# VH-VL binders against q9umr5, part 28

Target 1, 268 residues: q9umr5
Amino acid sequence: SYKPVIVVHGLFDSSYSFRHLLEYINETHPGTVVTVLDLFDGRESLRPLWEQVQGFREAVVPIMAKAPQGVHLICYSQGGLVCRALLSVMDDHNVDSFISLSSPQMGQYGDTDYLKWLFPTSMRSNLYRICYSPWGQEFSICNYWHDPHHDDLYLNASSFLALINGERDHPNATVWRKNFLRVGHLVLIGGPDDGVITPWQSSFFGFYDANETVLEMEEQLVYLRDSFGLKTLLARGAIVRCPMAGISHTAWHSNRTLYETCIEPWLS

## First folded at step 1 (VH-VL)

Design i4 (framework fv_mavrilimumab)
Fold by ESMFold2-Fast, scan of step 1:
Structure i4 (fold): chain C 268 residues (1-268), chain A 123 residues (1-123), chain B 111 residues (1-111)
Amino acid sequence: as target 1 above (268 residues)
Amino acid sequence: QVQLVQSGAEVKKPGASVKVSCKVSGYTLTEYSIHWVRQAPGKGLEWMGGFDPEDGYTVYAQRFQGRVTMTEDTSTDTAYMELSSLRSEDTAVYYCATDKWELGYYYYGMDVWGQGTMVTVSS
Amino acid sequence: QSVLTQPPSVSGAPGQRVTISCTGSSSNIGSGYDVSWYQQLPGTAPKLLIYGNNNRPSGVPDRFSGSKSGTSASLAITGLQAEDEADYYCQSYDSSLSAYVFGGGTKLTVL
């Protein structure tokens, strides 16, 4: 009897993107109840991340209540940040494996077609002016924009990522950390050929310093301070790192080798 | 504006093969998934298969495996569907259709449809 | 025959509300796969009416809406008009078949 799986999609995404993932799960773990959440699809994925967290929370509560043995989360791209927040704000989640599929866990700092569609005249070096405004923070992509050259603005203006990463103080931080630490396994997946998540090491809690040199998770202040529990989870043996080359951003949920290597082992 | 233009009607004998073309204009073939759907006279829609150029996957519905081949020529922005060993029950209008695609992500649903190609299989 | 079950016909008078059901199973709608709806006027190709359960393409009036619950989906048409007379198809994906699946279609008659 396998635990149910809940899937949370990414930016400009829908449940259609996971058709191959569901085929793989059905082949290797037949009988698994998989629910792909069809909230905030397409352009609605641009809504503020806290709004998305509230909507996804309402959707997952009855699923978790029907599965007292626990559930697994597979959260793709931006969806991985939604799942980070869900695990922190829910006092009663019963998540075993949280599988983060190429998600910008420390933020995004890179030019992509997604940003050019929204802000066609902006370069990554100038986007901080829009994203760190109150208006910009009404867009999900700006909630995890992390300009390493304007870290002071990121820390003060980010209404989402800086708070869930414990990079800025919040009254609920202690409770959020306690809730997050109930997760059984944090499975981090990503790779150098993603082409969208920049730096790709953000999927593993690495990020740029002020010189755009990537510092890995263990060198981050959030890890060293154990702000939301990464150091505790690593010490527990609960963090799994599964990097894979040769996979583009839209292919993480449709690559069989990736599934067999990085996802399948964590679906009990 | 995105358009799909299909080849003209075909009349075939049982046992023959038919190859239907679908020319894509207004965007490049590599930016969209192409699906093939047929509809027998007076009947409903039936998915035959599709190619997602981004993923590189071609998937055929089980009942057509071994008889259908779907290919693409990206240099001419044309998709093809070839169905072999034709039977009278293959008489249908054959449609090509694209998934809605937005900035690297395919939506659920076939947003642009070709005009359809009538294939009649008779003795 | 059809993996997704629709009533073969529904009818209504101008100005009324009609709903068209689409019943699936655990391997398709019940697994969380999105539902799309298509309108087919006589002699024409299908037109995408709803995608992703309840998103409308540009040009589709807000009289058309979709919903999904458990293993089923519904298309609602409010303020019914004569030009709404058409065949309507639901569509999802089925993991056990590894295939996109259509409902059998519903003929809407405006009385």
Scores: ipSAE 0.000, ipTM 0.408, lowest interface PAE 17.2, mean pLDDT 87

Design i5 (framework fv_mavrilimumab)
Fold by ESMFold2-Fast, scan of step 1:
Order: C-alpha cells, then structure tokens, then sequence
Structure i5 (fold): chain C 268 residues (1-268), chain A 122 residues (1-122), chain B 111 residues (1-111)
C-alpha cells in the first residue's frame, strides 16, 4: 500500500549508514519496499556529480517504472544534490516526496573534517584555487563548492551546482525546471548543530552573501527569478521546512525523533 | 510518435517579415521546448532560439535578438517563428526542432520538421 | 564562421572505417557540454544520429559511434555503406555565446 522509497547516500558513505532509517520505516510503514542505492560508495563518491547522476538515473528508472502510483526519495548530504539533478534531467520521474537530509542545496563554504581530510593544507578561503579549475571540477565536492568571496569564479567554473540552481544560464534550464516542478513535495531538513554543512541554512536554500551574512531562500536570486521552480513550489504549498537542533551531520538518518517529526509524515 | 509539420515556402521582399509555423502531432505541444535552426543554401546549421510553451520562457541567439519572435498556440499545438526586417542573407531553410532530454548535462534536438524555404529577393 | 570545426569532406570505400572530427574550445566542449551528431541526407532535414557523446536513438545502427576528449569530439562510422553518403554535423552548447553551436558540416562520400 505504501509507495516505494529510494535512498541516495552522501560523501564517503554507503548503504550501511541507513540501517536505522530502514528499521524506522519498517516499524511505522510495514511492507514498504526500500531500495538503498549502493552506487558510488566510499571513495567513488568523489566522482563528478554529473557522472553520479547518470549512474543513479539508470538505477532508479526500473524502480519508478514498477511503481505507477509514485515513489519517494530520501537523499542525504551530497546525495541531495544528486537527487536535485535527477528530478531535473528525468522527463518522466514520478517522485511524490523528495526528502533532502541536510544537503548543501546552495553550496558549501566551510572548513570541516571532510575537507581537511581531502585537502589537508587548504583553508576554506583558498579552496577556490583548486575547485574552480578544470581539474578540481572532476571531484564531486568541488562541484558544489560555493565561495561567497569569489562568486564570479563560482558562476563561471561550477560545472554542476550553478547550472542546476539556474545561477548560470544553461540550454536545458526550461526543461529542467519543468521536470523538477513535477515533484509532489520538497521536504527540507537540516539544523544548526550539523557541523559539516556550512552554512547549515544551505540545506534550506539560504546562503552567505559577500560579508558572510546568511540570506534566506526568499532573498536569493534563484528564488526571486524562480529559476528552477522554488517560488512556484512554495506557492503550491509543496515546500516543507523541518529544522532540528541537536543533530550532527552523521546522525540525520539515525535519530528517531527526527524521523518521526520530519520524514514519517511524508511516506504515504 | 512525434511529427513536426511546417508551413510552405515563402518569397519575401527585403524589409518584410515572415512567420513560419510548426505543427506538433503525436504529443501535446506543452511537453516540448521548440527551437528554431536555419540553413542557408549550401551552408551549415545555425541556431536561432527556443521557447518553452508551459512557462513562456524564451531564449534567442544574440544575432537575432530584436528581429525574431517565437510564440506558440497550445490550443492548436502550433509553434511560430517570426523574423522581421528581412535581408537577402536571411534566405535559408528554417527548421523547427524539439528539445527533450536524454542527457545528464544537456539535451539534443531529437525531432525535426521538414523545413520551410524562405527566399528574400527584390 | 563555425564555432566548432569539422573537416569539409571525408571519403571511404564500402566496408571501410571513417572518422569525422569536431574541434571546439574551452567555452563549449571543453566546459563539459555534451556533443550530438546529425546526419543530413540530400534534400532532407537533419536527423539525430548520436546524442550525449555516444548514445544512439532507436533505429541507428551500432556501426555509428561517438567519443569526446578534452575540447574535441569524434564520430566513427565502421562498415561504410553507400547509404551513409550524407552531410554530418556536430553540435554542442557554448557558454560564452549562450547559444547552441554547430560544426560547419562534413560531406561524406562513399566511393
């Protein structure tokens, strides 16, 4: 009776991370078919995001085809950006709820343990030198690096995020917007204690201005221009915001209260 | 199955305007972005612009901005391209084409009309 | 001038392999935009032959294949047949022009 659920993991992650999420779904919605995609696991999560989008697209097509009443997506961290692009490039997706778990929807600008592991000698202020090169854009994390002090470089060099957000013109923008608008609900989840996603409001389409002051979604040009449909979705009542304090980045998929409050209501 | 059928050949004087039609069948017009591409005799293909009928979002190539207007009538599943201030160098076959995606980064022109010959001469 | 550069002509005998190049720049193919290829038979509209660098629409034989590397792309035709005699165009998107761009076209002659 319940629509199937497709789960997309994040950076340096795998399907194993979602064992608690699967337990929660089984308890509240018994009989739900949950598929956790095991593509681009671990270090393969560093591959360019457009490559990941293509691989995940091939995996979701047969699942969606077998579920005429629709499917739900739960997409964690970097996986939320993969899912954003999937919804734009698929002419025939039947996604009801797109649940984004602490994903940097407007990009990332922060010194975190993940970045220090990948680029141990680089400060956030200097990552633009690496990320906005052709070589850097072959790494997933650089595809959503958004330096608010070098916005012109971000707009010119970003091969992924600037395009799917409509911040830079793309020939497919019209089709991508049309496809994305087919989603039933966009459920945004995140919080101030995440510790990895910087600014944490990126999970809600907020981001830094040039002074590192966070501007919320409604003040973003992306929203004001309705570049890929956020303003239209909000007008439909299709955007759900579910912020929660006290949850670290690796705990979004394993916190029962978060699940019951932010995820469970959207798994029809 | 998608089929695009264009209006017949036109002969125009310099300074006139021409309006070419493209009727879409097999699917609803709102399911596609319609783009226009021209080809001068013995020359290559040149993109002019495109229009999404659902949103009315329009993109024109810089060379044609101010001279070209692309519109659609959803009730008749027909797209139109009007080019004004015609010059002899506008003599070409004008094609309509659908833009519908199969790629993760951008989409091809997958279906094409048969073309409309527009001749500009005095 | 064409933004993407193709050789004006290429020729081969039946059964041979021919390759048609498409050379772009950093603002188009070099920026990661996909390449599509179109076949135009005399007196007809272009027909999509390859999209997304190397994907074939239904009905296109597997002897047609595409590739992309750096700022260039290539169309390979194996087992040449008389029916392949046509003009071939590559196509991509150029970010500096904000426009779809085509190659100048290559006339394939089957000897």
Amino acid sequence: as target 1 above (268 residues)
Amino acid sequence: QVQLVQSGAEVKKPGASVKVSCKVSGYTLTEYSIHWVRQAPGKGLEWMGGFDPEDGYTVYAQRFQGRVTMTEDTSTDTAYMELSSLRSEDTAVYYCATLRGYSSSWYPFDYWGQGTMVTVSS
Amino acid sequence: QSVLTQPPSVSGAPGQRVTISCTGSSSNIGSGYDVSWYQQLPGTAPKLLIYGNNNRPSGVPDRFSGSKSGTSASLAITGLQAEDEADYYCQSYDSSLSAYVFGGGTKLTVL
Scores: ipSAE 0.000, ipTM 0.414, lowest interface PAE 15.9, mean pLDDT 86

Design i6 (framework fv_mavrilimumab)
Fold by ESMFold2-Fast, scan of step 1:
Structure i6 (fold): chain C 268 residues (1-268), chain A 122 residues (1-122), chain B 111 residues (1-111)
Amino acid sequence: as target 1 above (268 residues)
Amino acid sequence: QVQLVQSGAEVKKPGASVKVSCKVSGYTLTEYSIHWVRQAPGKGLEWMGGFDPEDGYTVYAQRFQGRVTMTEDTSTDTAYMELSSLRSEDTAVYYCATYWSGYSRTPGFDYWGQGTMVTVSS
Amino acid sequence: QSVLTQPPSVSGAPGQRVTISCTGSSSNIGSGYDVSWYQQLPGTAPKLLIYGNNNRPSGVPDRFSGSKSGTSASLAITGLQAEDEADYYCQSYDSSLSAYVFGGGTKLTVL
């Protein structure tokens, strides 16, 4: 009946956060096998994203192997970036719907309580000095820090986001693009009242220019060059955009209306 | 070193309310989710509910919904559990505990407060 | 009645093996929710012994182990020692109640 669902959590998060999501799925799609991956929970979510990708990859391989008809991914916040990389590095993934819940797909440039906890005296204007150092790149948050006023440093120092977005060249880029393009649907969810993801349009592949004016996905160089397949997916009708106002960052996985509107239709 | 220190014992009359505090030290409340579990004398453990500061919402066990309120003051790293309309069967030791998934689908409660005895008698 | 069923008591002599069962249903353990185990010494708060069915926190001796099969879980204690005398509780999540649930508890007596 229903394809299995794999859930990947976010920064300082764990499987506990998804109990409402699991209840919704059980109500609308009874019998669905849902696996919430309990890896890199809490403080371990600060580990470098490539390390997290390796661990999550090892966990998803047997799940995908047992579901030849395919699986769905629901990936929350930072977890959406982990899932982006999983889809690129796995030569044999069988993901149908990749559902990205308020993930900073083009990066983060905003002061948040999470950043203040880790770097108490830092401001968004100064964080580039820490994040674009070799030491800073050992922290997941810095792997997707995207300062629009220091694009040169982001392009040269980002060990993760600049590479998976095709903003900096990588030997595996062609293979990563082919792998990512096997996804059936890319479902993007986010909204203006999130309060954490800055700019919120990052969840839809929009981002700040040097003047902090948001440019949408279709104006991004990565889209125009089709660096990892966004333009191809959009042309196929495979990208779904589901913005919703009134939802704070920690509520995306526990709002019934959001689930019914943006997630439920994609859980075949 | 994470430590949870709870407020002292309370004696209340039926119909009153009680508010128990739980001060977290060693790390901040944003790093840990606080849950409340009670234990009547000579009886087992009963989950009442939990506040997840990262999620920003609380879940209460059905039998306490409408009578319990769980809040946090992050400036003092203190969690609170207030239970209203007290009955004699609410006599119990009330514990606060931190959530820890430990790479499991269901959270384990890693660190526990020492407990607060609440006695409801006329 | 507890949602998860445990025997009220179990006993053993020093050096022996004892097992404590935890029986659930399709809405909790049977739905794949993991089981945690707690030890409670007299007059003290519970202590986490096992999480995620069979993982030990730092400082818990390897003579404590957990297992899960179908709708049930078990805690095994090998090489039983006097200091193991305590109450033991299993815990999981129940989707029909939307709640974390504990077993009724098992008193372990070391003879």
Scores: ipSAE 0.000, ipTM 0.417, lowest interface PAE 16.9, mean pLDDT 87

Design i7 (framework fv_mavrilimumab)
Fold by OpenDDE, second read of step 2:
Parts: structure tokens; sequence; C-alpha cells
Structure i7 (fold): chain C 268 residues (1-268), chain A 122 residues (1-122), chain B 111 residues (1-111)
């Protein structure tokens, strides 16, 4: 039998968005129990990410308990960050494959429709004034806003990304790293034609330096310092990078070719 | 509204044990980490033990290792701290304190009990 | 001996600004661990005053502010009021001790 699959949605999303993914899984892996968690849907996905992590944790614990052989996680967009944090705080998770589906794993620094909706008068270059304020951090989007030109503010004000990355030292950093390293495989999926994740390499833990030059994962301090286990995971062959062009952000969960190439191999 | 209510004052002889309780309300023990901090008369605050961020479970300060036991009863939402082999130097007000377990501000004691005075005298 | 060092006492007149220092080391504040501050009124339990170096919980006046630099932190109180007379403790985490650590406390007297 196949291991259960748990799906976590993204910003302004719901379980309905994953109807095609469910179809693909049922077709290629019959009998798989797939649970798309219906939490923090729509506007509720704007709630602080730590609150979401707590909610999703409560939901996945019973599922994991009933699956002693392990489970797979498919986490889309913002959900990928939720899942990474989830795996960091859970000392008893049994996740085999963690599939990060077009997630801003290293943060977001780009103008998007989502940002325009929340901050219609704000430009990317000025969002740090909002996102790195106390009230700004009450919104999920700001929890992973990563301004490369205001690193000090990011490190000090980011209440989520900087912590799970271990970029900002905190008492839980060591145990979170230990917990996250329990994952069997980290499957990173994304692509240059995403149009939302900016830079798109963020899905692979790449990101801008101070000159907005995109550096790869291996050049990031979080990797070099192995602050949350990326270097360790790579060393043991546990990181899979699956880039794909020609896929827009809203189509990652609804593309058959992408599924067969980047997702299906890790559901066995 | 989060509240921590501790048991009453205790008077003990040297060598005895004391067990202080801390009943939590407004949240569950699964949501928050319980820590214990004591304060000798006229002295500062001293962390005794609680959730260890490195190990992910309850750890005791080195000074109290082997003498202190911290437990929780989730059915009654009550935490306990037992200190054995009591000495006169253990005379202090003992506080339970808590913070949200997975909060981004983990490591902060957000709420405190009212304190329990433990007097050790012959 | 406290891991974090505070002055034993500070004083100020009403309306004045006072600062309380908290000196740590490379294994605690210097490692980047956050500093919290607690206020303890006479005969009462400590109360969280500042968390995350410079954040105020609900109900804490903006007269109170925190800062951190290097291996040290500081609590600043502006517009000092009689009600501010209390003991103040800084708190952090020490990786070498694997323990939460407090300062020795500072008694603030309002003249």
Amino acid sequence: as target 1 above (268 residues)
Amino acid sequence: QVQLVQSGAEVKKPGASVKVSCKVSGYTLTEYSIHWVRQAPGKGLEWMGGFDPEDGYTVYAQRFQGRVTMTEDTSTDTAYMELSSLRSEDTAVYYCATGYRYDFWSGTFDYWGQGTMVTVSS
Amino acid sequence: QSVLTQPPSVSGAPGQRVTISCTGSSSNIGSGYDVSWYQQLPGTAPKLLIYGNNNRPSGVPDRFSGSKSGTSASLAITGLQAEDEADYYCQSYDSSLSAYVFGGGTKLTVL
C-alpha cells in the first residue's frame, strides 16, 4: 500500500484547487489516502504563519499516528513554508517525502497581485516599512518577506522566516534543525515562468544578495552554516531539485507532466 | 485569559521534599511550555528548569539535576515541581511561568503564577 | 553570581529618563539570543515588560523600551513615574549552559 499523502494549500487557496492533483494520485497510485487539509482557506490564509503552523500541526498529528510507516507532504506556495516550519517544531513527525511545490522557501521580494491586494499603494522597495512593523507581521505574507536591502530589519523583525531559517538565532534553533532533519527527502519544485515567486529560485533556496544578484542554495549562509539542515540533507542525498519551465504559479498542482516528472516519483 | 494558580505556602524540614503545583487556565498544557523559576528572599530570579529548546523536552538546570522533577497532568491542566533533599538555601518563592510552546517569541516567560513560598528550616 | 550583569540599583526623579544595562557574553546575548525584561513590584510576581529585545506586550506603556547591541542589552524608561519603582530583570538564553539565564536584578528608586 502507498503511504498517505497530506496536502497543504497556499495563499488564498482551498482544497478545491487540488482536485487535479487528487485525480493524478488516484490514477497513478490507486488506494492512496490523500488528505487536503481544509484549514485557513481564503482570507484566513493571511493569518500569522505560526498560527497556521499550530493549526495544521493539530490536523496532521492524528494522520501521522495512523500511518506508522510514514506519510508524504505536498505543500504548495505559502503552504511550503508552513510545512517546513511544521516539520521543524514536530519532534515526532514521520514524513518521508516533503514536496515543496513552488514555495518561497527563501522568502519573497517581488511585486505580486497578492501584495497589491493587501498593499495597493506600496512598492516592493517600500514594503519593508510595513512588513517589518509589528502590525505587518500579523499578515502571513510579511512573515516571509525578505528584503535584501534591509537585512538588519529582516533579521530583527521577521517573526517567521528568519527563525525557521536559523538566520536569527533563537533558543529553538538546534531542536528545530534536528526535527527537520527527520525528513526522508526534500523535493524542491519551481520554475522560471512561475510569475509570482520572486525570485523564482527562492523555491530552491536561492535568493538575492544585496545587489539583487540571485545566488544559489549552496551560496546562502543558511546552507553554509547548515542553520536548519540544508547542508546535511544535501550531503546525504536527501534533496531533490526539480525545476520546470512553462508553468505558471497557479498551475503547479494541475499539470500532469509536472506531476509525473517531479511529484509522482516520490509518492511510492 | 491565561492564568497560572499555584499551591499554597510550604514549610519543610531539611532533607524533606516539597511538591508545588501550578494549575493553568485559558490554555492547554500542550500549547504552552511550563518553566519554574525561584527567588530566594532578597535575591534575584533563578531558572530551575522547563522545556529545553535544544532537546525538545523538559530539562533541568544543572544545579538542580537529580533533585528536581517536573511533571504535568494534562487531564487536570496542572504542572508540578518536586524538589527533594531540601536545604535551608532552598528557602525561596517558587514561580511557575509559561510561554507559547511554538511561538516565534519562544524563550520568553509571558505569564507567571503568583508564587509559592517554600521555607526550609530545622 | 548571575550570568547576566545588571547594576544593583538606579534612581531617577519623576519625569526623567533612566536606563538599566544588562551585560552578557558571546554565549548568550552575543550569540543573538533575544533579551526579555521583567518588572517586579514589591511583593508580587515578575511581569513581562519587554520581549524580543524591544517589543512591548499589551498594557506596557511606550515609556518602556529595550535595545540590544553586541553582548549587552538595555532597558530605557522615559517619563519616570512613581509607579515604576520596582526591581527589573533581564533574561536571555545561554547556549553554553543550555539554560535560561537572568540578570541579577536592578532596584529602581523613584526619588
Scores: ipSAE 0.008, ipTM 0.477, lowest interface PAE 10.3, mean pLDDT 91
Fold by ESMFold2-Fast, scan of step 1:
Structure i7 (fold): chain C 268 residues (1-268), chain A 122 residues (1-122), chain B 111 residues (1-111)
Amino acid sequence: as target 1 above (268 residues)
Amino acid sequence: QVQLVQSGAEVKKPGASVKVSCKVSGYTLTEYSIHWVRQAPGKGLEWMGGFDPEDGYTVYAQRFQGRVTMTEDTSTDTAYMELSSLRSEDTAVYYCATGYRYDFWSGTFDYWGQGTMVTVSS
Amino acid sequence: QSVLTQPPSVSGAPGQRVTISCTGSSSNIGSGYDVSWYQQLPGTAPKLLIYGNNNRPSGVPDRFSGSKSGTSASLAITGLQAEDEADYYCQSYDSSLSAYVFGGGTKLTVL
């Protein structure tokens, strides 16, 4: 009687990372059908996000079709951006709860070991030179790189995040907004000790201004213009904010207290 | 006052390589990015690539990938552009130019060298 | 072929106004990238005339001005003088090519 759950992983990740999450769901909601999508694993997670969206879309269609009462999405890290796009491009999705687990919803501006592995000599201050090129936009991590000191370059060069956030116009914007608004609940999870997502408030649609001062969701033009429906969802009571301290980036899917507090209540 | 002084004209055979130098004075090389632009006789300007000595960031225009190498020697404040596998179509004046200090992609070339004529003939 | 389109030539009489167009596309000027303009006198290197759409370097007279709208830019020269006779090039960045791109150049003749 529980709605099925679809899990979308993050950067350099695979289905194995969610073993503990599956255990928690089985304990609290026995009988739930959980599908962890095993697409774009490991290095394939670096493929352009629109390519990943297409692949995940093809995988979720039959799952949603078999669940007329609806499904829940749990989308981790980069996977949260994939799920944002899925909800916008699918005119027939039946998602009840979209649970975004420490995802950089307004983008990333911070050094991480993943970036150093891919671009060893780069610093956050100069990564825009690589990311805002067409070559850089062929890497998923650059699709959501958001340098607050080069915001005009971000707005013009981002092939993914600026478009799904409605920060740059797109012919499909109106239908994407209509589709996204069909979601039952938008559950946003993140916290200050994540250590990877920078600023951590990006998981809650906050982001740096040009002075690196964080402005929260309600101060963003995306929210004020209601570009893809955040203001409408908030007014509807459909946005849930669940910040938690003490959790590192790789632990969001394996912390029992986090699960019980932020995830479990939304798995009907 | 910033000044870029390039090496002298060269005549090369098809298949050879040419290495053009660009000596920077009036500031240190690391204060600007260096770009290379060529111009065939009677034709327009064509960007070949650029190098930012501050962090080693180098980008080449796609049509020159695999044939061009841009380097620098900070001890002599000199930038270099080497073009290999020369063809008659590579006959052109080659210019070095400074890019914007704070943003490689600003699209502004402030100071230009005098140009180096490279002639490729049999 | 040039990525940015300029008329191959324009002409004017002393004291007149001339305008040189620079037509791009959605991947360059249309994406909001700034436009620079260069003046090239015969036998010399190009010289920066306008940067950041309409800023002049020190020493460039205010007779020279730039503008940008949509996918196009233009250079206006007022009070045309004989020494303005030169080739003029527009330049921008193209995101689809990951390259700086130039217009084909416009030869200005002062008659």
Scores: ipSAE 0.000, ipTM 0.375, lowest interface PAE 19.5, mean pLDDT 87

Design i8 (framework fv_mavrilimumab)
Fold by ESMFold2-Fast, scan of step 1:
Structure i8 (fold): chain C 268 residues (1-268), chain A 123 residues (1-123), chain B 111 residues (1-111)
Amino acid sequence: as target 1 above (268 residues)
Amino acid sequence: QVQLVQSGAEVKKPGASVKVSCKVSGYTLTEYSIHWVRQAPGKGLEWMGGFDPEDGYTVYAQRFQGRVTMTEDTSTDTAYMELSSLRSEDTAVYYCATVPWYGSGRYNWFDPWGQGTMVTVSS
Amino acid sequence: QSVLTQPPSVSGAPGQRVTISCTGSSSNIGSGYDVSWYQQLPGTAPKLLIYGNNNRPSGVPDRFSGSKSGTSASLAITGLQAEDEADYYCQSYDSSLSAYVFGGGTKLTVL
């Protein structure tokens, strides 16, 4: 009787990371069909996000078709951006709750072990040279790299995030907005102790200005222009914000208190 | 281990262009960048260009600016080097080679190398 | 003229030690950029012998060693063997040229 749940993992991740989440769902909503998609696992998570969107789209279509009452999405970290694009490109999605677990919805601008791993000689201040090249845009992490000091390069070179956020024009923008607006609830989860997502407010559509001062969602041009429907969703009462302190990046899917507070209420 | 396999020998007339390919296997996008080095008969090694992780762009040696173009097709794991306006002095073996860019430290070495492609420019 | 200077030739007898010098400047070796060494047998692609000043790839005998001092580097070959007869190239990076640079090459003859 519960709607099926589809889980999309993050960077360098796999379905195994969600074992605790599946335990929690089984305890509170027994009988729920939960599908954790085993696509683009590990290093394959570095493939371009549009390639990942295509693969995940092919996987979710039959699941959604079998559930005429609707489905829920739980999308973790980078996976939240995949789900953003899925909701826009699918003319026929039937998603009720889209639950975004600490996903960099406005992008990433922070020095992390992942970036030092891929680009050992680069710091966040000079990663724009790599990410905004054609070569760099073949890596998923560069698809949502958002350097607030080089916003013009981000707008011109981002092949993914700038387009799905409506920050740069795209022929399909009107259709993408219409499709995204079919979502029942947009549940945004994140917190200050994440340690990876920088700024952490990116999970709530906040982001740095040119002085690295965080501006919240309602001050973003994306929201003010209603580029893909955030203002409309908020006015509809469809956006849920659930910040929680004390949770590190790899713990969002394995913390019982977070599950009970932020996720469980939206799994009808 | 990463392996590089290059296209076969080419004979070109002066003024023509040549495009050499380098097929990469055992490579992920996160481990290596492709560079091109040539060697004229009986002469030393000359770096032509490649991807510079710190600069974030493909960089070309000064001598080849305006004549060389280096591209990559990630869907086929193939790198290309195209040299235009060929002269007799461009007769050389052209090598692709990888520069590691994953891990810590300064990566200033080429390994592995392709087998080389002989390009002869003669009338 | 190459940016990194090597002697055009060196020679030695089997069992002896030879050294091949590589002289740079403040914009390359002198700026702290690592030096690598390559062996090229006739008709073959160069093979990496030493990277990062004195590290050996798997399969390279320990009789090959590298060193770096100031603006110069050296490749030492001990217990010289006939199979070591080849051309040897040093390589670094030059910040003023924004380019990888090779030495002119040294022909090693085993007498």
Scores: ipSAE 0.000, ipTM 0.363, lowest interface PAE 18.5, mean pLDDT 86

Design i9 (framework fv_mavrilimumab)
Fold by ESMFold2-Fast, scan of step 1:
Structure i9 (fold): chain C 268 residues (1-268), chain A 122 residues (1-122), chain B 111 residues (1-111)
Amino acid sequence: as target 1 above (268 residues)
Amino acid sequence: QVQLVQSGAEVKKPGASVKVSCKVSGYTLTEYSIHWVRQAPGKGLEWMGGFDPEDGYTVYAQRFQGRVTMTEDTSTDTAYMELSSLRSEDTAVYYCATHLGWSGSYRYFDYWGQGTMVTVSS
Amino acid sequence: QSVLTQPPSVSGAPGQRVTISCTGSSSNIGSGYDVSWYQQLPGTAPKLLIYGNNNRPSGVPDRFSGSKSGTSASLAITGLQAEDEADYYCQSYDSSLSAYVFGGGTKLTVL
């Protein structure tokens, strides 16, 4: 039998977006129980990420409890950050594969069309003024805004991403690292034609330096310090990198070739 | 579930005004743009106006400036489009449409009302 | 006069491929604004078929695809089926007009 799959959606998204993904899983792994969580849909996806983590935690507990063999997570876009925190705060998760579909794991810094829709008069260079305020941190997108030109402000003001990445100290950091390290596989998916996640290498724990040159995961302080376990997971052979060109941000969950190449192998 | 439900058909005389409503559910009106698009019989779609994300406020197509007013009542989650000084050429189906948040290139309409037929006749 | 130009009609037989063009200018498609496509069945509101040049909303089959080059865009429909018979509209944004703009519409007839 196959382990159950839990799906967590992204910004301004809902369970309906995953109909093709469900079809692919049913075709290749018939009998798999797939639960797409209908929490924080549409506008509610703008709620603070810690609030979303609490809600999703309450929803996944009974699913994990009924699956002693383990579960898989498929987490899309912003949902990948929710799942990062979920794995850290749960003392008893039994997640085997955590599949991250084009999620800004090191943060976001880009003037994409959806960001212009939310903040039409703001440019990426100015958004730090809003996002790194207490008011701004009440919005999910600001919880992972990572301005490489104001990294000191990011480290001080980020109420979510800087903490789960271990970039700023937190009393629970040791427990969060221990919990996260229980994951069987961390499957990272993303690509250069995404068009939304900026830089796209953020999906692979790469990010801009102060000159907007992308440094890959192994050059990041969070990796070098092993702040939440990336170096340990890589040494265990538990990190899978699956980049694919030609896929736009809204197509990661509906592309058959992507599914067969990057997702299907990790659904036991 | 996101829904846009419009008011019923209207028959007006030339020179009158018409006010079409669009009640939204499944989201809060203040958080998402509402646009108005009309379609005259045998003609294509024509954008009249709506909230422009880049400008941060309601904008009207130049052809309709001075005759159209778009308002919202946040207490009832209802958007309104009022068109004055009606002419026979204003006979059309009027749609409200919205652009909810998404993760790609913008300025498309992913949810539409059912349409309101406005007939202008003498 | 439409800002975006579409052929008034196209036709094809079941199983065949048809293409609908959408021609703009430097102030709209040529300025990099994306193209979306809508399908309108008789008596219904338009339905989003393609957005952002070639993205499909959930539930739209992959036999519908979009492309964009220069000042023009195209909608391709492969494996044509009877239920595809409808009016199709392209849509973009025009910076000189500060307005959303639609094509004149194309009636697809399945023979």
Scores: ipSAE 0.000, ipTM 0.370, lowest interface PAE 19.5, mean pLDDT 86

